# VH-VL binders against Ubiquitin carboxyl-terminal hydrolase 19 (USP19): the designs that were tried, part 5

Target 1, 103 residues: Ubiquitin carboxyl-terminal hydrolase 19 (USP19), of Homo sapiens (Human) (o94966r282to384)
Amino acid sequence: LAFVKNDSYEKGPDSVVVHVYVKEICRDTSRVLFREQDFTLIFQTRDGNFLRLHPGCGPHTTFRWQVKLRNLIEPEQCTFCFTASRIDICLRKRQSQRWGGLE

## First folded at step 1 (VH-VL)

Design r01 (framework fv_reozalimab_arm2)
Fold by ESMFold2-Fast, scan of step 1:
Order: structure tokens, then sequence, then C-alpha cells
Structure r01 (fold): chain C 103 residues (1-103), chain A 123 residues (1-123), chain B 110 residues (1-110)
């Protein structure tokens, strides 16, 4: 996946929160992988609005979205949560610095 | 320098369960997924499922859902595959394989394979 | 039954070029990269080609891969007796959310 609707903000000096706007995530087949300077969101969804934007794809299609991060993170301290309306990803900065942007 | 070492051969009765281990050395265990692939005598390769150790979450092939459980212990760099309700058609060599992912994500390719564990199910 | 289709057998003579086919669908080869594994008799499979056409370190350049649409092929040039083995194609299948393999082809060097 080249793009998925998202936004982000810096939560204090130590964290960056990323919101990914996809509904009805299939929890058993979806996850976020964290590495030192990137994360990859792997997901399946039953979100009809999202699937309409991706002709040929359906509920069993596995989407991948990778973000190369501006700065380093602590992979083992990063978290994610699937909600009914979006995915919340919390990145823990390796160094307490202002990023000014996600990528 | 990466090596996957599996537990030894097993002979089991129908209806029992078997648990095979796969110990990884030479790499960062939590940076890779571990998959299990079996091969019945004279037959092809069949994916059973895999686990990403950092999440502890496993994915299973539809054929094995309900009978297979894949787990990982990061402290010992060991993955496990347990198959229950064994039948004669489960007689096979069971391989673990490291599912290498680049920065683009996981489930890219199996770069290293274990030596295989022979499981024989017979009465 | 295998999800990806390969011929069950092929043969060649030393020095010949052989091509091994692998056919899939839009949910696997059509959407994802193809990998190839070589299995010598009595051994575990070994990665031969990844991401359609890439060779890992230690694999000779006489092995090459290609992909077009929902099909892929493995080419072996300058066939050698040591190439006698089973060859499997594999791809991730989006509809099944899992790895799928070809049925494997037994390559005999005559």
Amino acid sequence: as target 1 above (103 residues)
Amino acid sequence: QVQLVQSGAEVKKPGSSVKVSCKASGGTFSSYAISWVRQAPGQGLEWMGGIIPIFGTANYAQKFQGRVTITADKSTSTAYMELSSLRSEDTAVYYCARDYYDSSGYYEYFDYWGQGTTVTVSS
Amino acid sequence: QSVLTQPPSASGTPGQRVTISCSGSSSNIGSNTVNWYQQLPGTAPKLLIYSNNQRPSGVPDRFSGSKSGTSASLAISGLQSEDEADYYCAAWDDSLSGWVFGGGIKLTVL
C-alpha cells in the first residue's frame, strides 16, 4: 500500500501517536511490526468504504503499509490498539527530541 | 551463521498430540517470523502456520485451524508447534523455517530451514 | 491439492537450459512476489530465488526467476547433475492469508 488515510502528533517529548483511519479491522490477521526506524502495518478489513478505494480487493486481502520514520524508536516500547473506527499506534522515541514530522 | 535446530523424531498413536520445537541461534530471534511447513512421504510442501515472536500472535492455515497451536519463547529463542488429534495422514516431516522480512514487512521468504522432524502416526 | 500449479516432472541433459513453470491466480502470484525453493533428496528445502528474481548469496547465476501476470518461471541454464532435485514455487495468498506452494517438480538430469 502506497497510502492510507492517517495523521500523527507528538505526545509530549517521548512519544508520537499515529492514527490510521480504517474501520472493522480483522484483529486475528492484523498487526503492527516495529523496527528501529520504521513500522509496518499489516491488516485485513471489512471496511466497505476502504475496499471501494482498492478495486479488486476484498475482506481477505492483506494490506501492508510501511512508514520509514524520521528518527529512531524503541521497538519493544511501542504499542498499537485496534478500535472500531481506527488504528492507534504509539511510537516511543529513542531520543527525546522534536521530530517535526513522521517521515 | 543462522541455524534452526529441531527436536528429534516422534512416533505417536492416533488421537494423541505432538509438540515439536525449533531453536534459533545466530540471529535476533524477535526480528523474524517462524513458520511451520510439513511434507508427507513423497508429497509436496504444505504451510501450517507461523508466529511473529514479538507479538506472540500466530496465523494458521485453514486446514489446520483448531488442531495446531504455534507458540514462541523469546527468552530461549525457541518456537513450538503442537498438533492435536493426530491421524495417520499427519505422518510427515515437519520443518520450521525463518520467514525473513525486510523493512517492507513480514512474510517475504524462508531464508533458513530447520533440519526437519519426522512424526510417524501409527497404531 | 496444491494451490499453485507446477508440472510433476521435467528432465534435461547436462548443459541444457530447462524452465520450470508455476501458475497461480490474482490473489497469490498476481498480487505478491514469488519465491523458489530447491530440495535435494533427503534434505530440507533451501531458498533458491526470492522476490521473483533475486538470488541469495551462494546461489549460482545460472538460476534465474521471472514473473508475468499470474505466472512465474524458474530457469536453469547450463544444467548440472547436482541440480537433480525437487523445485517448489511459493507465494503469499491474500484470500487465504497464508503461504501457498506449488505441488513441486521432480527434475531429473539424464
Scores: ipSAE 0.000, ipTM 0.574, lowest interface PAE 14.0, mean pLDDT 85

Design r02 (framework fv_reozalimab_arm2)
Fold by ESMFold2-Fast, scan of step 1:
Structure r02 (fold): chain C 103 residues (1-103), chain A 124 residues (1-124), chain B 110 residues (1-110)
Amino acid sequence: as target 1 above (103 residues)
Amino acid sequence: QVQLVQSGAEVKKPGSSVKVSCKASGGTFSSYAISWVRQAPGQGLEWMGGIIPIFGTANYAQKFQGRVTITADKSTSTAYMELSSLRSEDTAVYYCARGEYDFWSGYSDYFDYWGQGTTVTVSS
Amino acid sequence: QSVLTQPPSASGTPGQRVTISCSGSSSNIGSNYVNWYQQLPGTAPKLLIYSNNQRPSGVPDRFSGSKSGTSASLAISGLQSEDEADYYCAAWDDSLSGYVFGGGIKLTVL
């Protein structure tokens, strides 16, 4: 994917939180992979509104969204959580600096 | 730091199969993809396929589809590449490489750490 | 030939700037990141540049990468004798659903 609806904010000096607005994520076939300066969200979803934006795709389609980050993170300290209405991704900054943006 | 250690050299007969191992240490094994790249004597690099251990999914280059099987054992942080129906043209150094590979996106990724290579010689 | 095209050889003298080209198509370089690998004689390849223009920790700033359209370039400034090696460009190819390498270029430092 070139794009998925998202927003982000810096939480204190050490973290960046990213919200990805896709509902009904399939937990056992979805994951976030963290690396030193990017993350990849891999997901399947039953969100009808999202799928309508992607003609020809369905609940078994695996989507990928990769974000190259503005600054470095600590991959082993990053986390994610799937909720009914969105995906929450918490990035741990490698250095406590203001990013000003996600990418 | 991250290190990839491969199994030792193999000499195989035509028609047999070979299974090469790649043990990762340091870093987070499951968060990265492991790819296999070979190099015939005096030739360039050729990607064979890769696996994302956390998902267990493997993808293969079209040339090797049907002959190569890539697997991973997360408990031992070891990836494997098995190549069957060996021919003399399969004589090469086989490398494992860790990197950012995603089978679904079509986007390029990179390999930040490489194993030392395993020489496979196919002769009669 | 390889999917990505590189000249087979290049040469330079110490202190010079050399540029190594890599040509592809819309399904690979035109749509995806380009990476560069250095292979010293008898050794495994080493990541030199990733994501078009990023350097891994430990790679000197003499090495830089760029991408324009369906082509990419690796520039080596202040050429040194230890830079004598094979250099490969690489990228994902959407049409092949696989990772592809250039044919490699042998750089000789005279």
Scores: ipSAE 0.000, ipTM 0.566, lowest interface PAE 14.7, mean pLDDT 84

Design r03 (framework fv_reozalimab_arm2)
Fold by ESMFold2-Fast, scan of step 1:
Order: C-alpha cells, then sequence, then structure tokens
Structure r03 (fold): chain C 103 residues (1-103), chain A 124 residues (1-124), chain B 110 residues (1-110)
C-alpha cells in the first residue's frame, strides 16, 4: 500500500490514537494485528474515493498497511474500531513517555 | 441494556476512607475504561481517575494522586474507587462512567453510560 | 475552577435557539474531540453529543455541536421546557493526562 491517509495523536500519558481515513470497511475481512513495536492493518473496502486512488483495485482487494512504531506498545491492550467514516486504532504504550511521532 | 449500578450512600468521619463500587452489566466489561467523576453539592463535575480493566493500570487526576485508588475485578465486572484521608470538602456525589472508546461501535472517547451516583457525606 | 470555560447560566423561552460556548486550549479542545453532557435536576449526567457533533440514539436533532480551534459550541434549537438542565462540555487534556470538564451552565427555560 503506497499511502493511507491517517493522522495520530497522543491521548493522555498511556495511549496513541491513530485515525485511518477509509470509509465502508468490510468488517468481516478486515482486522488489526498488534505486536510489541508494530501493527498491521488488513482491510477490504467499498470506499469509492479510496479505490479511485488505487487504480486496478476493487472491493475484493486486500490492502495491508504496516507501521513500525517509534516505541513499544502492549499488544494485548490495544484496540481498534471500524466506524462509518474511519478506522480508529488505540495503541497502549508500554511506558508512559511522549513519542513525538508515530514512527 | 448496558447498566452501571453503584453501592449505597455513605456517611464517614474525617480522616476515614470510603470505597465505592460500580457493577457493570451488559456489554463487554474488559473492552471499556471506567472513570470516576465527583460532584460536590451545587458544583460542577470533577474527574478523579479511571481504569481499563484489561490492563489493570489506573490513571489519576493530580489533585487526587496519593489519596485515591481505583481498581477493577474483571471476574465480577466491578470497578472500585477508594478515597482516603477524607475531609469535609470530599462531601459529594461520586459517579462511575464508562468510556466508550474501546471495542466495536465506539466513534471516539466519551462517557456513554453513567452510574446512578453514590452520595458520600463527610461529617464529624 | 474548571479547565474549560463555560458561562455559568443562560436562559431562553420555548421555541428559541440557545447557544452554549465552551473555551479551552491547544492541549484539550485543540487536540481532542469535545463531548457534551446534560444533567437534569437530581439525576446523573447523560451523554448528549460526542465526537464534536454526533448525537447518540434518542437525542433529538434540535441538539447540535460544533468545534472550531480551541472552542466548541452546543446549540439547542426549538427550546423546550424539558431542556432546563445543567450542560457540561468535556475533553481529554494531553498536558494533564486526564479528562477536563467545563464549569457547567445552568439553562433556565422561562
Amino acid sequence: as target 1 above (103 residues)
Amino acid sequence: QVQLVQSGAEVKKPGSSVKVSCKASGGTFSDYAISWVRQAPGQGLEWMGGIIPIFGTANYAQKFQGRVTITADKSTSTAYMELSSLRSEDTAVYYCAREGYYGSGSYDYYFDYWGQGTTVTVSS
Amino acid sequence: QSVLTQPPSASGTPGQRVTISCSGSSSNIGSNTVNWYQQLPGTAPKLLIYDNNQRPSGVPDRFSGSKSGTSASLAISGLQSEDEADYYCAAWDDSLSGWVFGGGIKLTVL
């Protein structure tokens, strides 16, 4: 995946929230996998605007977005939510330190 | 369907401690943070701290650090808030509230369900 | 002393539009979403608006929220007598690592 529109911010001392701006996620074939210092978002979408930016892809294309994180997380305490307008990923920091950036 | 039920009213003497419970029913307890918010008579809302049961780590407002302890028992879906060294200014209604951030169906971080409140009166 | 600033009181008449302001800083409203809570006399607060402008199921469409920079507003159109309540804004504060509330506004429907 060349690019996924996203932003992130630190929410309190122990969390980093990542917003991924892709709509109409197929919940049954999409998931976030968390590891100690990275995560992978695997998704299928019907978002016409997103698909238009990825010529040759369609609703059955499986996209992968891997992010190597600046600092360690607690994988079992991380969560994600697929909403109508975006994907919300909450990363739980292993240490309550300011990251200054996601990667 | 989701409901938070708190323990009953308490009358305490200065210098004592109080422990208030908040039992969650419906939904997945471990996927949500539980916060404690108090309200003194005629005053506004004041956040004391919160806990996410899955990690067991509590976060406290600076004003209450050293006096408040928030815990959770995942097996009974119950969160607790213990406040020590009580003073008359701790007289308030204490609310637990669920933070709807974690788990599917949440748009963002907010208090989607509130307990009924527990009145704590500190009087000599 | 609240971290977010709200007027202490407001009033309106039935059918009127009332707007309630909430002012913060870059560490709270400027960086995070704003929620609004309604507290009827003698009851626990109830979620009224989340994610700046979203309504939970059961909240009438005459309630709306907005956010711009470090400020937020709650608008109540077609004011009704049952809207008489205290209203609180809230946001996470990155510098304090915690939730902050506005001081609350007592809305009286005359």
Scores: ipSAE 0.005, ipTM 0.557, lowest interface PAE 15.0, mean pLDDT 84

Design r05 (framework fv_reozalimab_arm2)
Fold by ESMFold2-Fast, scan of step 1:
Structure r05 (fold): chain C 103 residues (1-103), chain A 124 residues (1-124), chain B 110 residues (1-110)
Amino acid sequence: as target 1 above (103 residues)
Amino acid sequence: QVQLVQSGAEVKKPGSSVKVSCKASGGTFSSYAISWVRQAPGQGLEWMGGIIPIFDTANYAQKFQGRVTITADKSTSTAYMELSSLRSEDTAVYYCARSEYSSSWYDEYYFDYWGQGTTVTVSS
Amino acid sequence: QSVLTQPPSASGTPGQRVTISCSGSSSNIGSNYVNWYQQLPGTAPKLLIYSNNQRPSGVPDRFSGSKSGTSASLAISGLQSEDEADYYCAAWDDSLSGPVFGGGIKLTVL
């Protein structure tokens, strides 16, 4: 994907939190993959509003969204959580410095 | 160093099935997708389908739906392509190829590493 | 039949600039990135250009890509004998929900 609706903020000196606004994520077939300077969200969803924006796609379509990060992270310390209303991604900074932005 | 190593050449009878393997090394198997692309003698490249191993989710080109099955074994970092009901027109070199991370699956779909190819000959 | 259209052959002499065309439609090249693959005789294809104009590590800067509307071009400057190969363009096709390839062009270095 070129774009999904999202927000982000720095949580203290050590973390960046990213909220991705897609509902009804299929937990069993969705995952966030972390690398040293990027993350990739791979997901399937039953969110009718999201799917209406992607004609020809359906609940079995696998979407991929990659974000190239402004600074380095610690992949093994990053986490994610699927909720009913959104996806929460927590990035662990490699160095405790202010980023000023996600990308 | 990323490397995709495919199984050896096969000669099959019409109506039979063939199963080709592709073993990945040098990278994280779960961090990419693997596709199968074939090339008939003297002809161009044709995508058959692909799989995302971490989900065991496969997508197939419409032409091959019902005849092709793509699977992955994460424990051995190996992807498989099985093609059934073989005909002489299926004589080709079959390649596996890797799709790395991109910002968008549908607009940045490219193959950064390829296997060496497996020749499948269907005798008449 | 291939979905993207390329000329079947082209030729050039060492040092020349050669341009290879690729034509598609709004559902593929018109809406998505174009990639190029080089296939040397008897070998597997190799990624040459991705995302319209980006080069992987190890690809010389004399190879360049461009895209305009529903068409794309691969340019090879300072042609060398090692460039003798088949070249394929490729793009995602929204209507087919998969990548599609050009028919390929055989480039001969005379």
Scores: ipSAE 0.005, ipTM 0.591, lowest interface PAE 11.1, mean pLDDT 85

Design r08 (framework fv_reozalimab_arm2)
Fold by ESMFold2-Fast, scan of step 1:
Structure r08 (fold): chain C 103 residues (1-103), chain A 125 residues (1-125), chain B 110 residues (1-110)
Amino acid sequence: as target 1 above (103 residues)
Amino acid sequence: QVQLVQSGAEVKKPGSSVKVSCKASGGTFSSYAISWVRQAPGQGLEWMGGIIPIFGTANYAQKFQGRVTITADKSTSTAYMELSSLRSEDTAVYYCARDLGYYDSSGYPDAFDIWGQGTTVTVSS
Amino acid sequence: QSVLTQPPSASGTPGQRVTISCSGSSSNIGSNTVNWYQQLPGTAPKLLIYDNNQRPSGVPDRFSGSKSGTSASLAISGLQSEDEADYYCAAWDDSLSGYVFGGGIKLTVL
């Protein structure tokens, strides 16, 4: 369903980690925004393999991926990191419960 | 918790400009859009525009197009609103506010979860 | 005149349920989510409800929101004296390409 390859896992009782597999993220024009029950990844990339999967798009195309979450998070405690090979998103659970899935 | 702290009160002459600042403390400034909302004495709230710091993209209410400029300095976590060609009807309290919601490239505001304390701007001769 | 229409005033007594209405059109409330803000005298507004019916952390559950068609409502149950304030609805307006507020309602707790 998602246009961007991703996976996730629960890290201990309090966190969910989401990996988004896109390379060469443009850090100055990319961000993750968090709310109580969702997040939005906004990004531009020079990843040739990713762009080939999206005909008509280029390095200046802004991609948007919104995920409605299964349970509530603490937006102010969530973080993200752009690495050379992927995007790491760390969600802080509002309640220490097992989610069983991201959405 | 994140706070928005605004610059102090201003008294201006008609025809001049005013520039109000809004400094974010305690959080990631660039992760949120910042909007400006004003309130004339005894009147309701009026949205002026907003900016998404990560893109530098500003969006303005039609009424203020050509007179308002909203900017952001990510290095100091500060947003600015400059209003030019001031008239007496611009006398108001000016608020900055953090947009809680999602962003797309258009920068449309969703909801304002944290507000600055307000800056009173008085325009008089 | 404001784009979203609210009554100018409402009143209630402690313990009662009060409903505050907000009327718009297809270009604002009809197509976008509604937010509600509370403004105590001399203070900045505070977000009470976002996405039609969601409460931010710290807002009591006696405040609730709803939306139907081009109208929205804020309900305050178990009214308390500290609820005396101005209340504003707000939404994005597609036709104006702007965020619009209701005219505000002064809620008096008798």
Scores: ipSAE 0.007, ipTM 0.589, lowest interface PAE 10.8, mean pLDDT 85

Design r09 (framework fv_reozalimab_arm2)
Fold by ESMFold2-Fast, scan of step 1:
Structure r09 (fold): chain C 103 residues (1-103), chain A 125 residues (1-125), chain B 110 residues (1-110)
Amino acid sequence: as target 1 above (103 residues)
Amino acid sequence: QVQLVQSGAEVKKPGSSVKVSCKASGGTFSSYAISWVRQAPGQGLEWMGGIIPIFGTANYAQKFQGRVTITADKSTSTAYMELSSLRSEDTAVYYCARDSITIFGVVTEYYFDYWGQGTTVTVSS
Amino acid sequence: QSVLTQPPSASGTPGQRVTISCSGSSSNIGSNTVNWYQQLPGTAPKLLIYSNNQRPSGVPDRFSGSKSGTSASLAISGLQSEDEADYYCAAWDDSLSGYVFGGGIKLTVL
């Protein structure tokens, strides 16, 4: 299976930001679910370049990306935002510690 | 050990409504889509629609749009299919089925990995 | 009416290889993966093949799937009496925004 293009960084002591590079997200059928040590991104997209990399998939396809996190988060304080060029996911750390990586 | 358990048989009069339930166990209910498929006596399978409980959004086959309502109660891990304005040609076995979601990678595909036992609905006067 | 086309019946003898066809269009089989379901009399359907050619745990390797263009095939090698059942192909249809089934085929083991 192809990977979804992503990167992440620690923003100050209390947050981790994850960027997922997919365009033309269908906002009504896309969402991020947060749990204490994982998140699941569920999305549909009209991004022709993304769909071209996933033969057999189309605008109707629901993509799922689950990430098991290196450390605990505060699910109710995490946020996400769909922009024109990417998905921004902001994770709130449960403990102010350096993670050194996402998973 | 995923199991889908449906409500019992129903006998309904023309013009009435029927509501069938599908209780999921052995998996995370909100992480999967639940679809409803019917089969009239001696006939093939017909997809009616599905719901993604996490979004609360349902999608219906054109033939049933306006007559079918699919809902989910996440607290009880139960999906429902209500069909209104019943006619004799709605006599069928109604199945709920779970759409699979790929844990590894980015892709989910539309196929039904687990099925309920079916609920017989008979429409007669 | 079914959106995907299958013959209504087929037959074979024990040990034979049987192929079940399924024809669609560019909006379904041509663009999406094909699934196959087996239905024994009086039971709910069971997933037999997903993603064109993948078998779920517990499905014998006698069952295989393939897809070419807008058509798909299910092959059953070493046919056995317990394979007597109805078989359905299915796929997502982009133009209908829905899941569609073939009409089903009754396989008789003679």
Scores: ipSAE 0.005, ipTM 0.591, lowest interface PAE 11.6, mean pLDDT 84

Design r11 (framework fv_reozalimab_arm2)
Fold by ESMFold2-Fast, scan of step 1:
Structure r11 (fold): chain C 103 residues (1-103), chain A 127 residues (1-127), chain B 110 residues (1-110)
Amino acid sequence: as target 1 above (103 residues)
Amino acid sequence: QVQLVQSGAEVKKPGSSVKVSCKASGGTFSDYAISWVRQAPGQGLEWMGGIIPIFGTANYAQKFQGRVTITADKSTSTAYMELSSLRSEDTAVYYCARDYEVTIDSSGYTYTYFDYWGQGTTVTVSS
Amino acid sequence: QSVLTQPPSASGTPGQRVTISCSGSSSNIGSNTVNWYQQLPGTAPKLLIYSNNQRPSGVPDRFSGSKSGTSASLAISGLQSEDEADYYCAAWDDSLSGYVFGGGIKLTVL
């Protein structure tokens, strides 16, 4: 249901990094849930530019973005970080193979 | 390292309510969901509901909807399950358990598996 | 009644391989992953298998899980006396919007 600007790249043989371009993430109510072949980003934000793209939504709106992955990951070794300009999600590949794409 | 410690046994009258606590230690309380599962004497396991502390949002099994309330206090890393209008059929051991993963969408929550369990709290409802 | 169906009892002898079945429908096992829990007498349940076939740290490799269609199985190879316990399968059910357990099976080691 949420449109988020994103891109990704493969970092070495073992990782995929996903950048999600949303600012001012509310850390206490936002997180990434990792499963063996998908992840879900759940977030609230005060990013005015993002909220303008979602009429009727505000700082109390919880957004959900689920990505079904091309290949398997190690959920317990995946991480995420909220920065001033974006969300960085680091996926740990279960097998050291090139994916060629995220989905 | 992760431990869930529940409150002590309770004996209640029919029509009353009971509130059981589950204190979590180890790990980050807000990073996982807490579910409640009960087991009547000699019977199987029954999921009652769960809560996602970071959102303060609970999801309940249809059978318990309207009779169970699940809450969480992040400051004390404690989850609670309150069951009202008690009947003799509610006599059971009540467990809290940590959900490793949980998702939320417009349809509700999906709970996946319980990796750590509390020791259980026996609730006896008089005939 | 339980939503997932398991036989009420099973038995085996030490060193034997035992398989425990679990039957569901398209709204639970057919659409979601299956987990298995072991409950020793007088204790809380313990996670044995998650996400169909994954083992938590500390669970011996003689325990394995599998799923096909709307059914799942737990296999215990090299059966030991300490494996005498109740075993439950479990999964999310889309139609009920709830987590459901099998009725449980009492495994006796003869």
Scores: ipSAE 0.007, ipTM 0.578, lowest interface PAE 12.4, mean pLDDT 84

Design r12 (framework fv_reozalimab_arm2)
Fold by ESMFold2-Fast, scan of step 1:
Structure r12 (fold): chain C 103 residues (1-103), chain A 126 residues (1-126), chain B 110 residues (1-110)
Amino acid sequence: as target 1 above (103 residues)
Amino acid sequence: QVQLVQSGAEVKKPGSSVKVSCKASGGTFSSYAISWVRQAPGQGLEWMGGIIPIFGTANYAQKFQGRVTITADKSTSTAYMELSSLRSEDTAVYYCARESIDVYGSGTYEYYFDYWGQGTTVTVSS
Amino acid sequence: QSVLTQPPSASGTPGQRVTISCSGSSSNIGSNTVNWYQQLPGTAPKLLIYSNNQRPSGVPDRFSGSKSGTSASLAISGLQSEDEADYYCAAWDDSLSGWVFGGGIKLTVL
């Protein structure tokens, strides 16, 4: 559905950090769902700059971003945090190997 | 380097439509938004709307909703603005402008028009 | 009427520091960054300042921007004759879901 501005990097051998650049996330209606080889970010936002990129959408629009991962993760060890300026997603690798990329 | 090149001047009759093109060169066309901003003689800048080519969706200023259509052709890196039901007060220079997204370390989105087309004069006269 | 308020004109002499104001509301400048565009006579606008205080490549450091609350300012130090132009502030407006511009200010170098 929605494209989001993002980047990622490998944090040591065990983790991949993904930054998603959307602010003013509605915490009560936003979350990240982790599975063994993908994640889905589901969010609502009041970020006017982001909403401008999606005509006809507003604060009650639910956006979804699914990423099929290059390698397996440990879903129960993955975390996310909604900050004022972005979403931080921390993926725990199932095996301590270099991925070379997110997807 | 990045350039936006617009189609030439148009003279149109009241009630007709005009379609202005904006061809982008340099950079990645689909990674940016393209907006249309007009300026009537001796007046200020007025945003009409914009399109993000990767989404294929456009957003319009309320004043132009129903009269303006903004489209993009990714294969030719060209954006278009079509304004219908022309009246004399639509006489203006029409600019296309590329909206760049700058992302700082904390991930704040910063939008701005980093490059502008040369402008297309549209004159509406009988 | 423009949504953002700028004085219609300003003037200065070479070498002087000139400040151009821009006033908005909570839905635009109060919530979003401000950009400034310079328009020389007969030309397209050009990006001068983005994200409140950042300069694109090629803009000299005598141009600076600032933002406080619902207002923004463009400062031009060491004013030169080639700075004679119209200056526009701009910001995204959350309530309108669109870009809004100031009315523009004509800067005359005396």
Scores: ipSAE 0.006, ipTM 0.589, lowest interface PAE 13.5, mean pLDDT 85

Design r13 (framework fv_reozalimab_arm2)
Fold by ESMFold2-Fast, scan of step 1:
Structure r13 (fold): chain C 103 residues (1-103), chain A 125 residues (1-125), chain B 110 residues (1-110)
Amino acid sequence: as target 1 above (103 residues)
Amino acid sequence: QVQLVQSGAEVKKPGSSVKVSCKASGGTFSSYAISWVRQAPGQGLEWMGGIIPILGIANYAQKFQGRVTITADKSTSTAYMELSSLRSEDTAVYYCARDTEIPVYSSGEYYFDYWGQGTTVTVSS
Amino acid sequence: QSVLTQPPSASGTPGQRVTISCSGSSSNIGSNYVNWYQQLPGTAPKLLIYSNNQRPSGVPDRFSGSKSGTSASLAISGLQSEDEADYYCAAWDDSLSGYVFGGGIKLTVL
């Protein structure tokens, strides 16, 4: 799966923030599922810049992006938000240590 | 514990419909997808489709489009597969299986880590 | 017909190493992860290998997987009588937008 842009950073000792730059997310058919060492972003979008990267796909295409994480998280403490300009995913670390990378 | 428990055997007439259930435990409905796979006597495995219960989104194999409906009831943690217009060639064991993701346009992994015990459906006159 | 091609049968003797092949195309094995399932007679399939070469907890290290180009292989070392089963490879297929299985192979332990 190609993205126009995505990035991540460690926010303090306890959190990792992932930004996925896809807009116009269909909130009713989009979600982030958290498990102890991975997350899956499932989404539908009308973002023309993103859809151009995936010829043949459109607003009713369901996209899936799974990330296997470098370290363990607390699934119940993780959150996500679909904003006008991007997807924000906030991971809560199980142990307050530096990861050095997402995967 | 993770467990998938399916409904009992069914004998159906040609042209009727069958609805098989799969009750999931261990938090399956909040984080995982459920797929249905069938196996005719002496034959191989055939994927029919799957659903993400928390989103209510289902995907179907092209061969079963229009005949299969996969649904989920979050209150009872039960997934259902309904197959209509039954023919003798639909005689098979039907399995539900836990899948980490819905098989759509994706980057990542897709596999079935836990399987139900199977439900035998026999279509005969 | 199956989308992924496997030989219909294979055999080995106890202690031997057996390799089971699986052949696909660029739209399935060539672009996606391969999984392997074991089915003992009269039972539901069991996940044996996922993501090309990973083993679930409880699967002995005698079982290993590999993938090269549009083909995959399952290797079983130190073959045991309880390994007699049907083995299926599987992968997502981009062109079909669906999960596909190989035709399955009946492994007989002589």
Scores: ipSAE 0.026, ipTM 0.681, lowest interface PAE 5.9, mean pLDDT 87

